Miniprotein binders against UPF0696 protein C11orf68 (C11orf68). Designs and how they scored, part 13

Target 1, 235 residues: UPF0696 protein C11orf68 (C11orf68), of Homo sapiens (Human) (q9h3h3)
Amino acid sequence: EDGFTAEHLAAEAMAADMDPWLVFDARTTPATELDAWLAKYPPSQVTRYGDPGSPNSEPVGWIAVYGQGYSPNSGDVQGLQAAWEALQTSGRPITPGTLRQLAITHHVLSGKWLMHLAPGFKLDHAWAGIARAVVEGQLQVAKVSPRAKEGGRQVICVYTDDFTDRLGVLEADSAIRAAGIKCLLTYKPDVYTYLGIYRANRWHLCPTLYESRFQLGGSARGSRVLDRANNVELT
Below, E stands for the ipSAE of ESMFold2; O stands for the ipSAE of OpenDDE; V2 stands for 0.75 times the mean of E and O plus 0.25 times the DockQ between their complexes.

## First folded at step 10 (miniprotein)

Design g1 (from m37 with R16Y; at its last look DockQ between E and O 0.72; V2 from the best seeds 0.71)
Fold by ESMFold2, look of step 10:
Structure g1 (fold): chain B 235 residues (1-235), chain A 92 residues (1-92)
Amino acid sequence: as target 1 above (235 residues)
Amino acid sequence: SVTIRVEIRKGDRTYYFYWVVESPEELRRFIELILEWLRYLGVDEVTVEVKADSPEEAREIAEILRELFKELGFKDVTIRVEGDKVEVTGTL
């Protein structure tokens, strides 16, 4: 009944993706409206199912901000999935390298920096900073989960368009840090999501590609970013 | 392991989800959760396509999906088994 918690989380993620989203779209909405929108929909107060006393009367799956330059393109996801299935029958080893090549071949290159924060002022302040960075053009698109259950953490996702473009990924990390965010960041390429790899798997694939830690002491740069696939530091 | 594709139609929108599970038992638990959520969300049509490790496993999964669609009240249920693939479509 409670079975494997991963199944419950994956099903809840599907439901969140399919519920309505609250979106500030800079491509069609003036930047001067952003502050009012942020004040109306703080992520610590927007509820997953529209509780009484919430800003929202209906369910909300995600709160999102689209930058003026946001050009949605998930790539050839269906071709990626077909090739993945063919790869599984080919006898060829399945490694992070083969997934990277598959993602490149099918143009499924997007990924995201993730941060997990408890509901409250710290979350709302971090989200507001990220949303402003998106509208100002330093970031392209971000989303934050609404408040679902007492004591649970919420997630902010900051997307980049190409996980193989390390400079672009590092620039997004820098923009996040410039917004005053100091918590741990982890980076997950979207290819793992589209291939349904949501937990430990027989191929030992790790969806976290990069990890960013903010350094307060002695460092001129502020971030230390590790490539977990190759165990090398990018910064 | 087993790959699962779910295509969902709700109004003018179509949604696609893709997962990998390790066994028919895990598939049963997971698809039951998925279909219960889809019923709650009020979707119009659901297609579940599964690629199994063998034709024998595909036939086992076909029966699992038939039972789940029936138990959860789906209508106009069609099921197609071809080699190691199963496709089930139902409406709400």
Scores: ipSAE 0.759, ipTM 0.918, lowest interface PAE 0.8, mean pLDDT 88
Fold by OpenDDE base, look of step 10:
Structure g1 (fold): chain B 235 residues (1-235), chain A 92 residues (1-92)
Amino acid sequence: as target 1 above (235 residues)
Amino acid sequence: SVTIRVEIRKGDRTYYFYWVVESPEELRRFIELILEWLRYLGVDEVTVEVKADSPEEAREIAEILRELFKELGFKDVTIRVEGDKVEVTGTL
């Protein structure tokens, strides 16, 4: 268990979001340049702070790929936060359903599949597969964390536009599996992040809605997806 | 529990961070960590909004925030306390 408190991880994530990003934007860059870009900036070698000998001389918060259909829309995060504060003050019960309704009302619907991989060839290969799937239009947007000084696991995030669209969430899982990814995936809505709802929160809310496990020889999807809230398999 | 909202301006971009803590001591540690990162990032302006459990706790938090902003080299530090709410703004 990486000995960092939820506070340290949240602060680090905030800083990473605010530092420069290495971006391949398929809307402005030809798909034929992707392989050269991936070779130039393998995530296992890109360093968080631009260490000597790294591909980057400046700090990098994230390495990202934007698909042709990517449109950044975070919704009304401020309104969401205000409504969340009002809800806490009201003393009303807070449930996953309450958060879902808040997210819908404020159009804060983005979510992501997460995978954690050790630095190295397997990570770079996984990222290349995801990046290609984004550029080919199978996925909308993805990002990967740069290499930390401590050499800890790096995270790949694959976004979907709507965590309430079960079909879209499942389609993204299928595309990730088709890219050759076999590790455990967890799906987290961004609304939980925006509200500071992490593991072991006082409301007993689980920020992970779905879990995907790779399955050999199974369904055409190549995974089993569990709804964590209802403890039901969706596939 | 104390609710913390951080508004961060860096150039033409504004970022928002939201957190919940259970004590003023936890708040101190969290805000210190955040403000250290913001100093590293070279942000222009930071606003910290806190909703406390009482007006008394809000006053305590206001002093904690004042100290932290000053210690970390923020300028133009302004503090507003309204009931159980605290707003602290500073620049780098």
Scores: ipSAE 0.649, ipTM 0.889, lowest interface PAE 0.7, mean pLDDT 90
ESMFold2 (binder alone), look of step 10: mean pLDDT 86; pTM 0.850

Design g2 (from e1 with K26L; at its last look DockQ between E and O 0.67; V2 from the best seeds 0.00; counts 0 for: pae O 1.9 > 1.5)
Fold by OpenDDE base, look of step 10:
Structure g2 (fold): chain B 235 residues (1-235), chain A 92 residues (1-92)
Amino acid sequence: as target 1 above (235 residues)
Amino acid sequence: SVTIRVEIRKGDRTYYFYWVVESPELLRRFIELILEWLRYLGVDEVTVEVKADSPEEAREIAEILRELFKELGFKDVTIRVEGDKVEVTGTL
């Protein structure tokens, strides 16, 4: 049962990536139009399949905001996959360090902070805060999943260019917290997705590198970030 | 375990999907699900690469993939089997 559920979720995620996106591109659209765009396409109301009465009549895979410095670079995903297959065939030990080296070698370095929120005002408000931070240049790019028919939790993804740059990962956490987000955040490199490495994989690899918990009062960052691989607090 | 790589072309964009399944039965279900989604999305070209545990299993998988591609209405279906590896390409 669990295998088929993971396969279904992977297929849905792939379908979402390939369907049309609702994009606000700060490189081509004035920042003054952001509020009108957010009001037109609140993620709690945008539906995955363009249901009647939704802001969208057509299917929407993602709602995204691109910052001024956004440059899409996925690296050599094909070379990464070939090297991963060769590594599996070699019988060499596979570690988080091995995946890090593969990612570096093939320039597949993107990663994302993830937050899961129920549909509604809190989600739309969180998204508006993130979208503003992207347009203001505090973040490079973010996306949010549209509303599913079942009304399940929606995900906001906030990307960083390099999961190996600890400072950049922490700066993105700080910007998310500054936008008023207080929920749990998890950071996942895209390399794990490209290699089909999910929870409960045979190599015991954890695809979540960092966890951020909101902290009241004392830290300038407003969060505690845990390195899950080393079980060390970074903040 | 069987490794699946799916390369998808839609317009000027290429997408990559990678998965590891523990059984041929799960492979069939997974590929069926993926190809159904791809048909729904209206993709131009799909390549499925499979690494099997044996050349015999690779031949069995090749026939499964041939059937699935045909049933789902893919055109220009090409199949290559090289040892324990299968490559199937089709267009929509």
Scores: ipSAE 0.294, ipTM 0.710, lowest interface PAE 1.9, mean pLDDT 86
Fold by ESMFold2, look of step 10:
Structure g2 (fold): chain B 235 residues (1-235), chain A 92 residues (1-92)
Amino acid sequence: as target 1 above (235 residues)
Amino acid sequence: SVTIRVEIRKGDRTYYFYWVVESPELLRRFIELILEWLRYLGVDEVTVEVKADSPEEAREIAEILRELFKELGFKDVTIRVEGDKVEVTGTL
């Protein structure tokens, strides 16, 4: 039933995180091998559970590319979660500002630009462009979901290391657009993910912090970026 | 609402997940879905910790979790209730 949609998606996300990932790691793999890898594993053809005829014979949770400068740092997630639990019992209001402060205090600053695309050439082309941008150093890390069901949209996640650094977030948006991506992008700080806060949450928090729309005939950035928390344009 | 922590051991890796469920009425269905996925994934050990709004609610949730682990065939099931928290561990 539609009333269980968020829970179903959360469980599927857990399963995807725990299944094997297909990873191109530029830190240990020559950049010259990227195009062959992309051709072997287009996200529209890689199946979640290893369907017959797929390039993968085993389940795949995510397809990912790590840039040469990628240095994983989730921050103090346990401390964040403990402080969150204390905040809920404190009687203080829970607002986007409160979550921003928790994220800063516990160094959980990463976030991601998201795009949703149907399986096919457009998805594979977008992923290839992003993967090249990561290997070339314009982006640090990205992942794309495999094909899980016929006709379902897939997601590309492009990570940034500090959602409060607006310049860094805008630079990532620009790199995505330079790869030829013209669809709507939404940005979600990882603090919402680590606290289990989704769109239909009890506090009416909006996990989408920024939106980016491609601007025809537009600025040097090629996009129009809106800060949804403050309803102001950043570009 | 209730807070759910799940610690999962599979081979030499340990995974940690954290969720908030809006109501305890949805809790049974969600934990059942999680445990079904974990059986499919072939994990070795699962610990589920639920933090309730009160010790009374925690005791109610403990019975729900006990029955779910039993129904889904987990072995060596242990359960601990402490204040507003309940912790259940089982192996496959």
Scores: ipSAE 0.698, ipTM 0.897, lowest interface PAE 1.0, mean pLDDT 88
ESMFold2 (binder alone), look of step 10: mean pLDDT 82; pTM 0.815

Design g3 (from e1 with K26Q; at its last look DockQ between E and O 0.74; V2 from the best seeds 0.69)
Fold by ESMFold2, look of step 10:
Structure g3 (fold): chain B 235 residues (1-235), chain A 92 residues (1-92)
Amino acid sequence: as target 1 above (235 residues)
Amino acid sequence: SVTIRVEIRKGDRTYYFYWVVESPEQLRRFIELILEWLRYLGVDEVTVEVKADSPEEAREIAEILRELFKELGFKDVTIRVEGDKVEVTGTL
């Protein structure tokens, strides 16, 4: 109740980052091998802790696909964190605008679209579509959580390189929809992760910048996208 | 508020995490979860750096961290308190 759930989620996210990942890296692996890899490691069957009857005998934190053009760059994270600490002691108000400016100044601009799906065919099919879009160059990098012992929904994260580039974020949404994804998507800038800011924070910052809902027969991007801060539809 | 930096060595890799919590009570619960996970993961070395709101709070946090590291089986525990900052290092 005292933010206990958020603390558990943060600790589990740390653990998943540090466990081994299953990675298809298009920069070093031919695209023709993708379908075999997807068949070997469906996210509905890959287990978080490596059950003997699963495709993986060891723990897996994430299943990931890196596109041909993927170039890892977190930006000036240390400078961001130092500036964040200085801001907190400055007496200036902390708002989404000040966080955005810190991210711009320190070039910590990546973000991600998130979707949650139950284990099964829909999840595995959605992941396969996203993975193909990454290898084909429509998306840059994506990851999906493995199956947890308790069951429940798994998450696919699709990254973009600049959350301030609204057109680029919307183009990624469109590419996700073109892969046949119809569920709710939420978009979160990575700056919140690097500053350790989660949902129940004292500044009342909301890490979700956009929501995307599939529109039947919809727009050029196949979705309705809502700006959470202003309750304004962008599409 | 209390800032938490954690540096973790596991094999030939080093991991860095940064969090902000509201109080020493929240810090205790959170660090306990973190250290339990790190023990399970079998890490080699953990350094926790905390910046408190005052030197007095830092001393309170130092005692919390000392207790947690020992309780959760970390060895070679060292603690340094300087002003409003606390640094605790331990090995498994």
Scores: ipSAE 0.713, ipTM 0.916, lowest interface PAE 0.8, mean pLDDT 88
Fold by OpenDDE base, look of step 10:
Order: sequence, then structure tokens, then C-alpha cells
Structure g3 (fold): chain B 235 residues (1-235), chain A 92 residues (1-92)
Amino acid sequence: as target 1 above (235 residues)
Amino acid sequence: SVTIRVEIRKGDRTYYFYWVVESPEQLRRFIELILEWLRYLGVDEVTVEVKADSPEEAREIAEILRELFKELGFKDVTIRVEGDKVEVTGTL
């Protein structure tokens, strides 16, 4: 991806975060209503701008499901950014360990498993499985991008509270696999997003910490998880 | 490289965006895209903070930001330049 493409995608992602969300909140809505909500708002049919004939008449940035234990906490993102600017000014070496420490210090610990799927039945089925896992308490929160005009791949994001908690990250992978998801998953901490650290950055930082590949007949987990920083299999 | 921090107020919510660009020309393109989206979203207030490589570049960036904010219809545009730092605020 050229710098221009990264800028466009970043701006689009910002706009999506600020537009209205279609949310199923399990804290306030009975779990028995989930199937009706999923049928009403299949992500392959929900359009980014509320196109005629779509389930939504208004723009939708994301479709989300909140679990019973979901608590929105982004930490001190402002303090994180200030510390990052100060670090750049200092000329100190910047490493993945440096970013981890900044994230811990400022409590910006959220991260997400990402999967990219083409619009259609497979996406809607995958989303339904994830949404159910969230409502059942196996996952805390997930979101899926609406259908773009160009019909590109949609992304499902499944969040974990702490990217430094390896066990929690692995448990979320297991829950995603248990929901029947077989595609490639990548795990990205939100700290990299908040600091504008993307692919091919000048610090050679990889924003993807983990990769999960589905495995037939393997461990009870049904996946192999690779630590990308250390090039070590965790499962 | 130039560091960009965008603070966005929409109703009772504040959003933060952070980016790095390699040139003033790239900064112009990026900020234009961001401000166009913010206009579409109907935000109340935008603050753009830029850290340049020099005070001279900061002054150049300040003029770029002034032009972009005005061209895109932002009101109450304020600009502060302090050394290598620029802060631009505007309302919609």
C-alpha cells in the first residue's frame, strides 16, 4: 500500500468511527433478540451511506455487538500521544518494547483480532457466530464494517482488553475458532493505530503482533498462533 | 517527518487522530482529506497540531493549514506558531 492509500484508509476509518453505529448491546437488550437483529442488519447488506433498499437509511460507520462485561476504556490516549512525541524528539531508540511500555504506562491496552471477508452469506454467517459468542460472554465486543459502494472486503474486529495478556489474546482466538471461523486472523494492538504506526513505518515496527491460522484435526484450539515479533508458535 | 495530531469535537465527544507525513505536500493532501471528512461528519470544532522539522517549515505548514481551513469553510480559524510547532483551530 502506497502512502496515499494508507492516508485514505486512515481517514475513512476515522470517519467510520465518528458516524452512527448499529449496536446490539447485550447489557440492555435480551439475548433472545439477537437473531432478529442479525436478520434485520446483515453486514453484507448494511451500506456505509444508507443507500436506497439497504436495511439502513442513514450512514453507518460500524455494526457492533457489546457483551455483558463490556466496558469502554480507551485509556489515556492523549498522554500516550504526548509521550510518543517526546520520545521521537529525544532521539532514543524506538522498539516494540518501547511501544509496549508506553501502552502500559498510559493504559492503552486494547487490541483486536482482524478478519477480512468478501460480502455475502459467508460474512453474515461469520458475523452471526461472532455476535453470538459476544452475547454468550465468550468475547467482550466485536464490530464489522458495513458494505462499501465498491463491494470490497469487509472487516470483522474482535477486541480483547489487553494485548499484553497473551492468554486473553489466545482465548479470544479459541472463541473465534469455536464460532466456526476458519480464515486467517491477525492481531493488532490499538496503540499502533492511535500513534499512526502503519505498515512500512520509519521505525520498522510491525503493528501485527500475532497471526492465527486455522488447523484441521490439530489441538483443541483449532488454530496455530504465531508471535510475529519473535517468530515463535504459541500453540 | 512531520507529526500531525487532530483533535475533533462532535457534540459531547472528543476524538483524537494521529499521523506522520514525510513532506509538506503530503501533509496538505492528508489534512485536506481529513477536513473533508470532518465537514461531511458535521463536527463542531477541529484542532490540528503539527510538529515540523524546523521553525521555517512550521511557518510554511501554518499557511497551508490556514488556506485549507478557509477553503473548506471553517470559521473562527486561529493559528499559533511556537518554534517548530503549529496549532490550528476552527469551527464548522
Scores: ipSAE 0.640, ipTM 0.886, lowest interface PAE 0.7, mean pLDDT 89
ESMFold2 (binder alone), look of step 10: mean pLDDT 84; pTM 0.834

Design g4 (from e1 with T3V; at its last look DockQ between E and O 0.70; V2 from the best seeds 0.70)
Fold by ESMFold2, look of step 10:
Structure g4 (fold): chain B 235 residues (1-235), chain A 92 residues (1-92)
Amino acid sequence: as target 1 above (235 residues)
Amino acid sequence: SVVIRVEIRKGDRTYYFYWVVESPEKLRRFIELILEWLRYLGVDEVTVEVKADSPEEAREIAEILRELFKELGFKDVTIRVEGDKVEVTGTL
C-alpha cells in the first residue's frame, strides 16, 4: 500500500497511545503479583483489537510495567515546540547539538531503548525479563506492543529519564542485557518524537543516538555500544 | 513543510499530538490516516491546527482538511484561517 511510511507508523503510534493499556504498576500493586500478570498477558497472545481467543476482550494499545520509582515527567514540551519553531525562522543552522540544547533548556530529557522481536515465546521471555527488571528497580518503565492480527515484529521500549546522562543510558543497556536480551537495541531521545522528527526528515538528523550490539566476550555490560552522532564506540 | 497540532477530546481525557510533514501530498494522506483512526477510536471532538509555510499554502490546506472532515463524517465542522495557520474542528 502506498501509505506504508513514517506517516503510517506515526498514525498507528497515536492510535496505540489512545487505546486502553494493560498496566502493571508496581507503585500500587504488590511485586508478588507480577508473575501471574505476566502469565495472563503474554505479549505474543495479547491482541491489538481484542480477538475472542485472546486474553483480552477489549482493544489494547500497549502492555506496560511501571517501576516503584517511576515518576512521569514530560518537561516543557510546549515551550520546546515553540522554541523549535522560532529557531527555524531565525536562520541558524540545525544540528544534533541544537536539539540537545533545546531538550536541556526545556527539560525534555527522556529517551528509550528499542528492541524488535518476532511474535512468539522468545518475545514473551524477553518481555518477562524486562518487566521483572522494572519491578526490581533496575529499570524504571517499559512497554511492549500487542500482537496485531497480521502484524510482523513487535517492539519493546525501555525508558530512561535523561538521554544526556550517558552513564544512566548505558546502565539501562546493561540491565537489559542482564535480563538475557541479545538482539540489537537502538536508543532514541523523546525530543525527536515531540518535535515530529523521524528518520526521513529534511534536516537529515538521525533520531537514533546509540546502537547496542550484544558481545559474547565483551565488557561488564555485555554489549558493544556505538554513538551514532560521533561514530565512536563507547565500550 | 508544515507543522500539525491535533487536540483530541475523548470522554474526560484530552490528548495532544504534534507532527511535521514535508509536503502537501503527504499531509493529506497523513491527516486521512489520523482521522480514520480517531473515528475508529470513537473520539468526541478533534481540532487540527496546521502551520504552513505561507498564507497561500494555509488556504490550500484548509480546503484539504474541509474535504477530509466531510468525507470521514465529522459534524459541526468549523474552519478558521489566519495568516499561515489553519484550524479545523469537528465532532463525531
Scores: ipSAE 0.681, ipTM 0.902, lowest interface PAE 0.9, mean pLDDT 88
Fold by OpenDDE base, look of step 10:
Structure g4 (fold): chain B 235 residues (1-235), chain A 92 residues (1-92)
Amino acid sequence: as target 1 above (235 residues)
Amino acid sequence: SVVIRVEIRKGDRTYYFYWVVESPEKLRRFIELILEWLRYLGVDEVTVEVKADSPEEAREIAEILRELFKELGFKDVTIRVEGDKVEVTGTL
């Protein structure tokens, strides 16, 4: 049963990516309108299918904020997938280093910090903090999942341009912490998603590269970041 | 393991989905789920490419995909089998 959960989540994610998005684009919309937009579309109230009484009448896949420096670049995902298929056929050993090299070669370098929060004020407040950080240029782009019918946890995704840039990944963690976020964060490269690599895959690849835990009274960063591949603290 | 690539056309946009499944039975269920979502989304055209472990498995998968596309109301269903690869295209 646990095995098919990944397929359900993958299919749901595909559908969410293809449904309409509620977007605040800081490149075209004044920053002064952000507060009104956040009040209009609190993620705890925006429903996946546009339920009666929700702020949205139509289905919403994601709620997103684009920063001034946001440029959508997914790289050569098709070439990546072809190379991945060829690698599988070759019988060569597959390692996290192999995937990193494939990602670099095909310029599929995006990754994201993930946080999971229950619907409600804490989620909406967290999202408002992240959205402000994006509009202020501390982060490039973020999205949050709408409320599901089942009332499950919603996910906030905060993207970075390059998962191989350790400094950039850490800077995004710092910006998230500065926005008042105290929950656990996990960092996942998009290359793992594009290749269908999930938990308990046959290659024993961990799709989570970093974990960030909030720390009271610690470093100026306010978190401890663990490199999961090497089991080393980076902060 | 079976590799699945889905190309989806909706209006002026093309989307790509990629997955790997462990068994033909899991493949059937997963493709069914994907096609149900695509029907919900009101897509124009879907192409499913599958790389099987053998030409025999590819033929079996081709029949599964044919049935699924028809059952879910896809039109203009075309199927190509080339060695261990299957390509199925349909419209909504």
Scores: ipSAE 0.720, ipTM 0.915, lowest interface PAE 0.7, mean pLDDT 90
ESMFold2 (binder alone), look of step 10: mean pLDDT 83; pTM 0.817

Design g5 (from e1 with T3I V20I; at its last look DockQ between E and O 0.78; V2 from the best seeds 0.64)
Fold by OpenDDE base, look of step 10:
Structure g5 (fold): chain B 235 residues (1-235), chain A 92 residues (1-92)
Amino acid sequence: as target 1 above (235 residues)
Amino acid sequence: SVIIRVEIRKGDRTYYFYWIVESPEKLRRFIELILEWLRYLGVDEVTVEVKADSPEEAREIAEILRELFKELGFKDVTIRVEGDKVEVTGTL
């Protein structure tokens, strides 16, 4: 991957986080309005910059659904970053365990299941399933990227409160599978993003902790979840 | 490797971003891209903190940042260099 591509994607992600979001908040909006909202803002048609003929006239960074139990908590990101800089200066070994401890110490524990889908009916259907699961309380919060001009893959992010809670991570996978999602899922803690740790970093840290593959007729969960750090199946 | 921390204020919200860049040459291009996006977004205030590999590199980066902030139309540009660290703040 060309180094410029990672920088461009990082800048685009920043811009997306800071642009307006289309949000369905189940805490303030009746669940009965979800279907109308989904029909109004299908993610395959919502455009990043509000292109003519799109459902949105203004730029949209993300389309999101907040569940009843959603509470935004980012932890001490500033303290995390300072500690990370100090650690780099110390010359101490940096391991996945080190990052886990930093995350715990600074309460930066959020993580997400990621799925990449081409624009179209399959994406909109997948998003509708996830949005319902959030509104029904099976998931806490999810977001989907709007359609880019280039027609690239869109990403659905399904968050969990604590990447160190293996059970909670697995429960979210089960809920995603129950919503009818059959594609590959990868789980990434937000701490890696906050510390600028991407693929091919100098510490050889893998930002993907888990991988979920759909399985027909297998486990009650309908997936196999691999711990990437230990190369162990959890299901 | 150069560490970049960006603090952005937009209205009542503050955002924090963090990157590790492999070279000073990539740094310039990356910061330019970030500042262009920030201008597009209509942010109120930006603080860029850079940790360089040396005090000499920090001074070079400080001048690059000064130029970029000016070229992109930032106001009230302040620059601080302390050892291997650079802090640049500006408003739009």
Scores: ipSAE 0.397, ipTM 0.780, lowest interface PAE 1.5, mean pLDDT 88
Fold by ESMFold2, look of step 10:
Formats: sequence, structure tokens, C-alpha cells
Structure g5 (fold): chain B 235 residues (1-235), chain A 92 residues (1-92)
Amino acid sequence: as target 1 above (235 residues)
Amino acid sequence: SVIIRVEIRKGDRTYYFYWIVESPEKLRRFIELILEWLRYLGVDEVTVEVKADSPEEAREIAEILRELFKELGFKDVTIRVEGDKVEVTGTL
């Protein structure tokens, strides 16, 4: 490495957002076509840059599934960013409560459950389960990263509309578990992403709001969900 | 820290990105990486706005951005420095 790992990752994330996405859109595509689409584009085989032998010949930034109820609305992101800049010059304390209020004021409320899996059967099986849950209406939208040449872990993101709606976030966790997923899940509000606030930030903010761990013999949903900001178990 | 805002036009779409960079050393490399990707992606127009910690730092950053836009083949480059902000626009 040249000492600029975070910079490389951020620029690559920008490029992935701007490259074409492979999308199954339940609003325009019959649900009966989902299984064929999943078989054609397993995330462990779809390559970021269109490698020989992959199902895609062109770059793919993300593989996504949009549910029938998907209604994209990122909120007032530009106003959020302007208010964030003003807050930093004001001398007022920056706290998790400050960020929450800023997100509410500007209606930047979306967030996502994340899971990280190595390429292979487990990843493809987990993605298929999530994609079916989206098309069946238990989840609204999800995406999974394609395979990079180095073959590192890939990420599945399952979005929710409102990180302040704790019940809605927990319902999404339950739907993910009902799809048979047992790995660690972490939840990150999109406001942190739009403001460039990551784990090792100067304000000591924790961008991971919730952690979900699958627990045999635990709650009825099989999840133990911890609120990271308050160190409180929610289940 | 330095705030970076980038507005990108590609076809009939506009993209917005926002980052915070810890130091001027990291800033040069980061903008270089961004512009290299944007050139590869074949975008039409890029506006980079950087909010520095001081007006002097903003003037220094303006020279860095001018050099990078030129080196990476951007055309019609315009540069504005006002207070602690620098704005550079270029086309491909």
C-alpha cells in the first residue's frame, strides 16, 4: 500500500456507485423471473470489471433488487451537508443526538443492515434469500457487491426507510433472519455515509447503531440486537 | 480536516459526493484518485469544491487542483478562490 487505503476505498466506492448496476426491479419484472435472474448473476461470479468467464462482460458496480414498494427518497442531503458544516464552525458539541436531529430535520432517514461474506455458496445462498424476501414484500430494497479480482469479502446491504423507527429496523432484522441468515449484522444510518463519518472519526461517533447476532434459544425471532449507542439490548 | 464536495455530470445524470479528508497530503492523492476514476468513467463535467481550514490553505489547494485537472486532461478549467473555499470546474 502507499499509505492512502481509505482514499483508495472511497474513490472505488464512488466508481461503483457510478458504474452500471444489475437490477431486478419487481415493479417492472414478474416475480416468476427472479430464480432465473439469480442463477444467471450469482454475486460470487459477477465480477466488478467484467472479467473473462463471468456472466457480465461490462463493469458492474452493484447487484440490486427493488421491491414492489420501493420508493427512493434520500431526503435533503445537500441541506444536511450545509447544516453539518455550519455546526462544525459553531462551537456546539457534536454528539449522536446532534446527528440524529440533523438527520430528522433534513429527512435523511434511510439506513441499512450489512453483512459481510466470502465469495461462494454461502454468499450466493444468502443473497438469493434476501432477494426473495424483497420480491415477496418483506423487505424493500437490497444490494450486494460484485466479486473483485482479489476475491475479498463481499457485502449485502438491506435498506430501511427510517433509522429512527426502531420497530421498522427490528422488523427488517427479523425478515433477514427468516430468510435463513445467521451471520453477524450491523446497522448503519445513511446520514453517517452522506457526512463522511466513519468508525475512526474525530468526534468519536459510532456509525454502527445496532448489532444483530443470531442466538439459538434466544428471542422468538432468533436475534439478539444490541443498541451500540446506549449499550442496551433491544430483544 | 478538509471538506470535499464533487458534482459530476454524465449524460443527463448528475452525481453528488461529499468527503472529509484529514490532511493536505491525503487531499492531493484523494483528488487525483477521484479524477482518474472520473476520466475512466467518461464524465462530461466535474466541479470540485474544497473547504480548507484557512484562506491561505485554500490558495495552496487551488494550485494543487489546477495541476491535477491539467495533468488528467480536463479542458475549460476554471478556478475560483473565495475565502477558505476553492472551486474548480473542468470538462472532458
Scores: ipSAE 0.780, ipTM 0.929, lowest interface PAE 0.7, mean pLDDT 89
ESMFold2 (binder alone), look of step 10: mean pLDDT 83; pTM 0.818

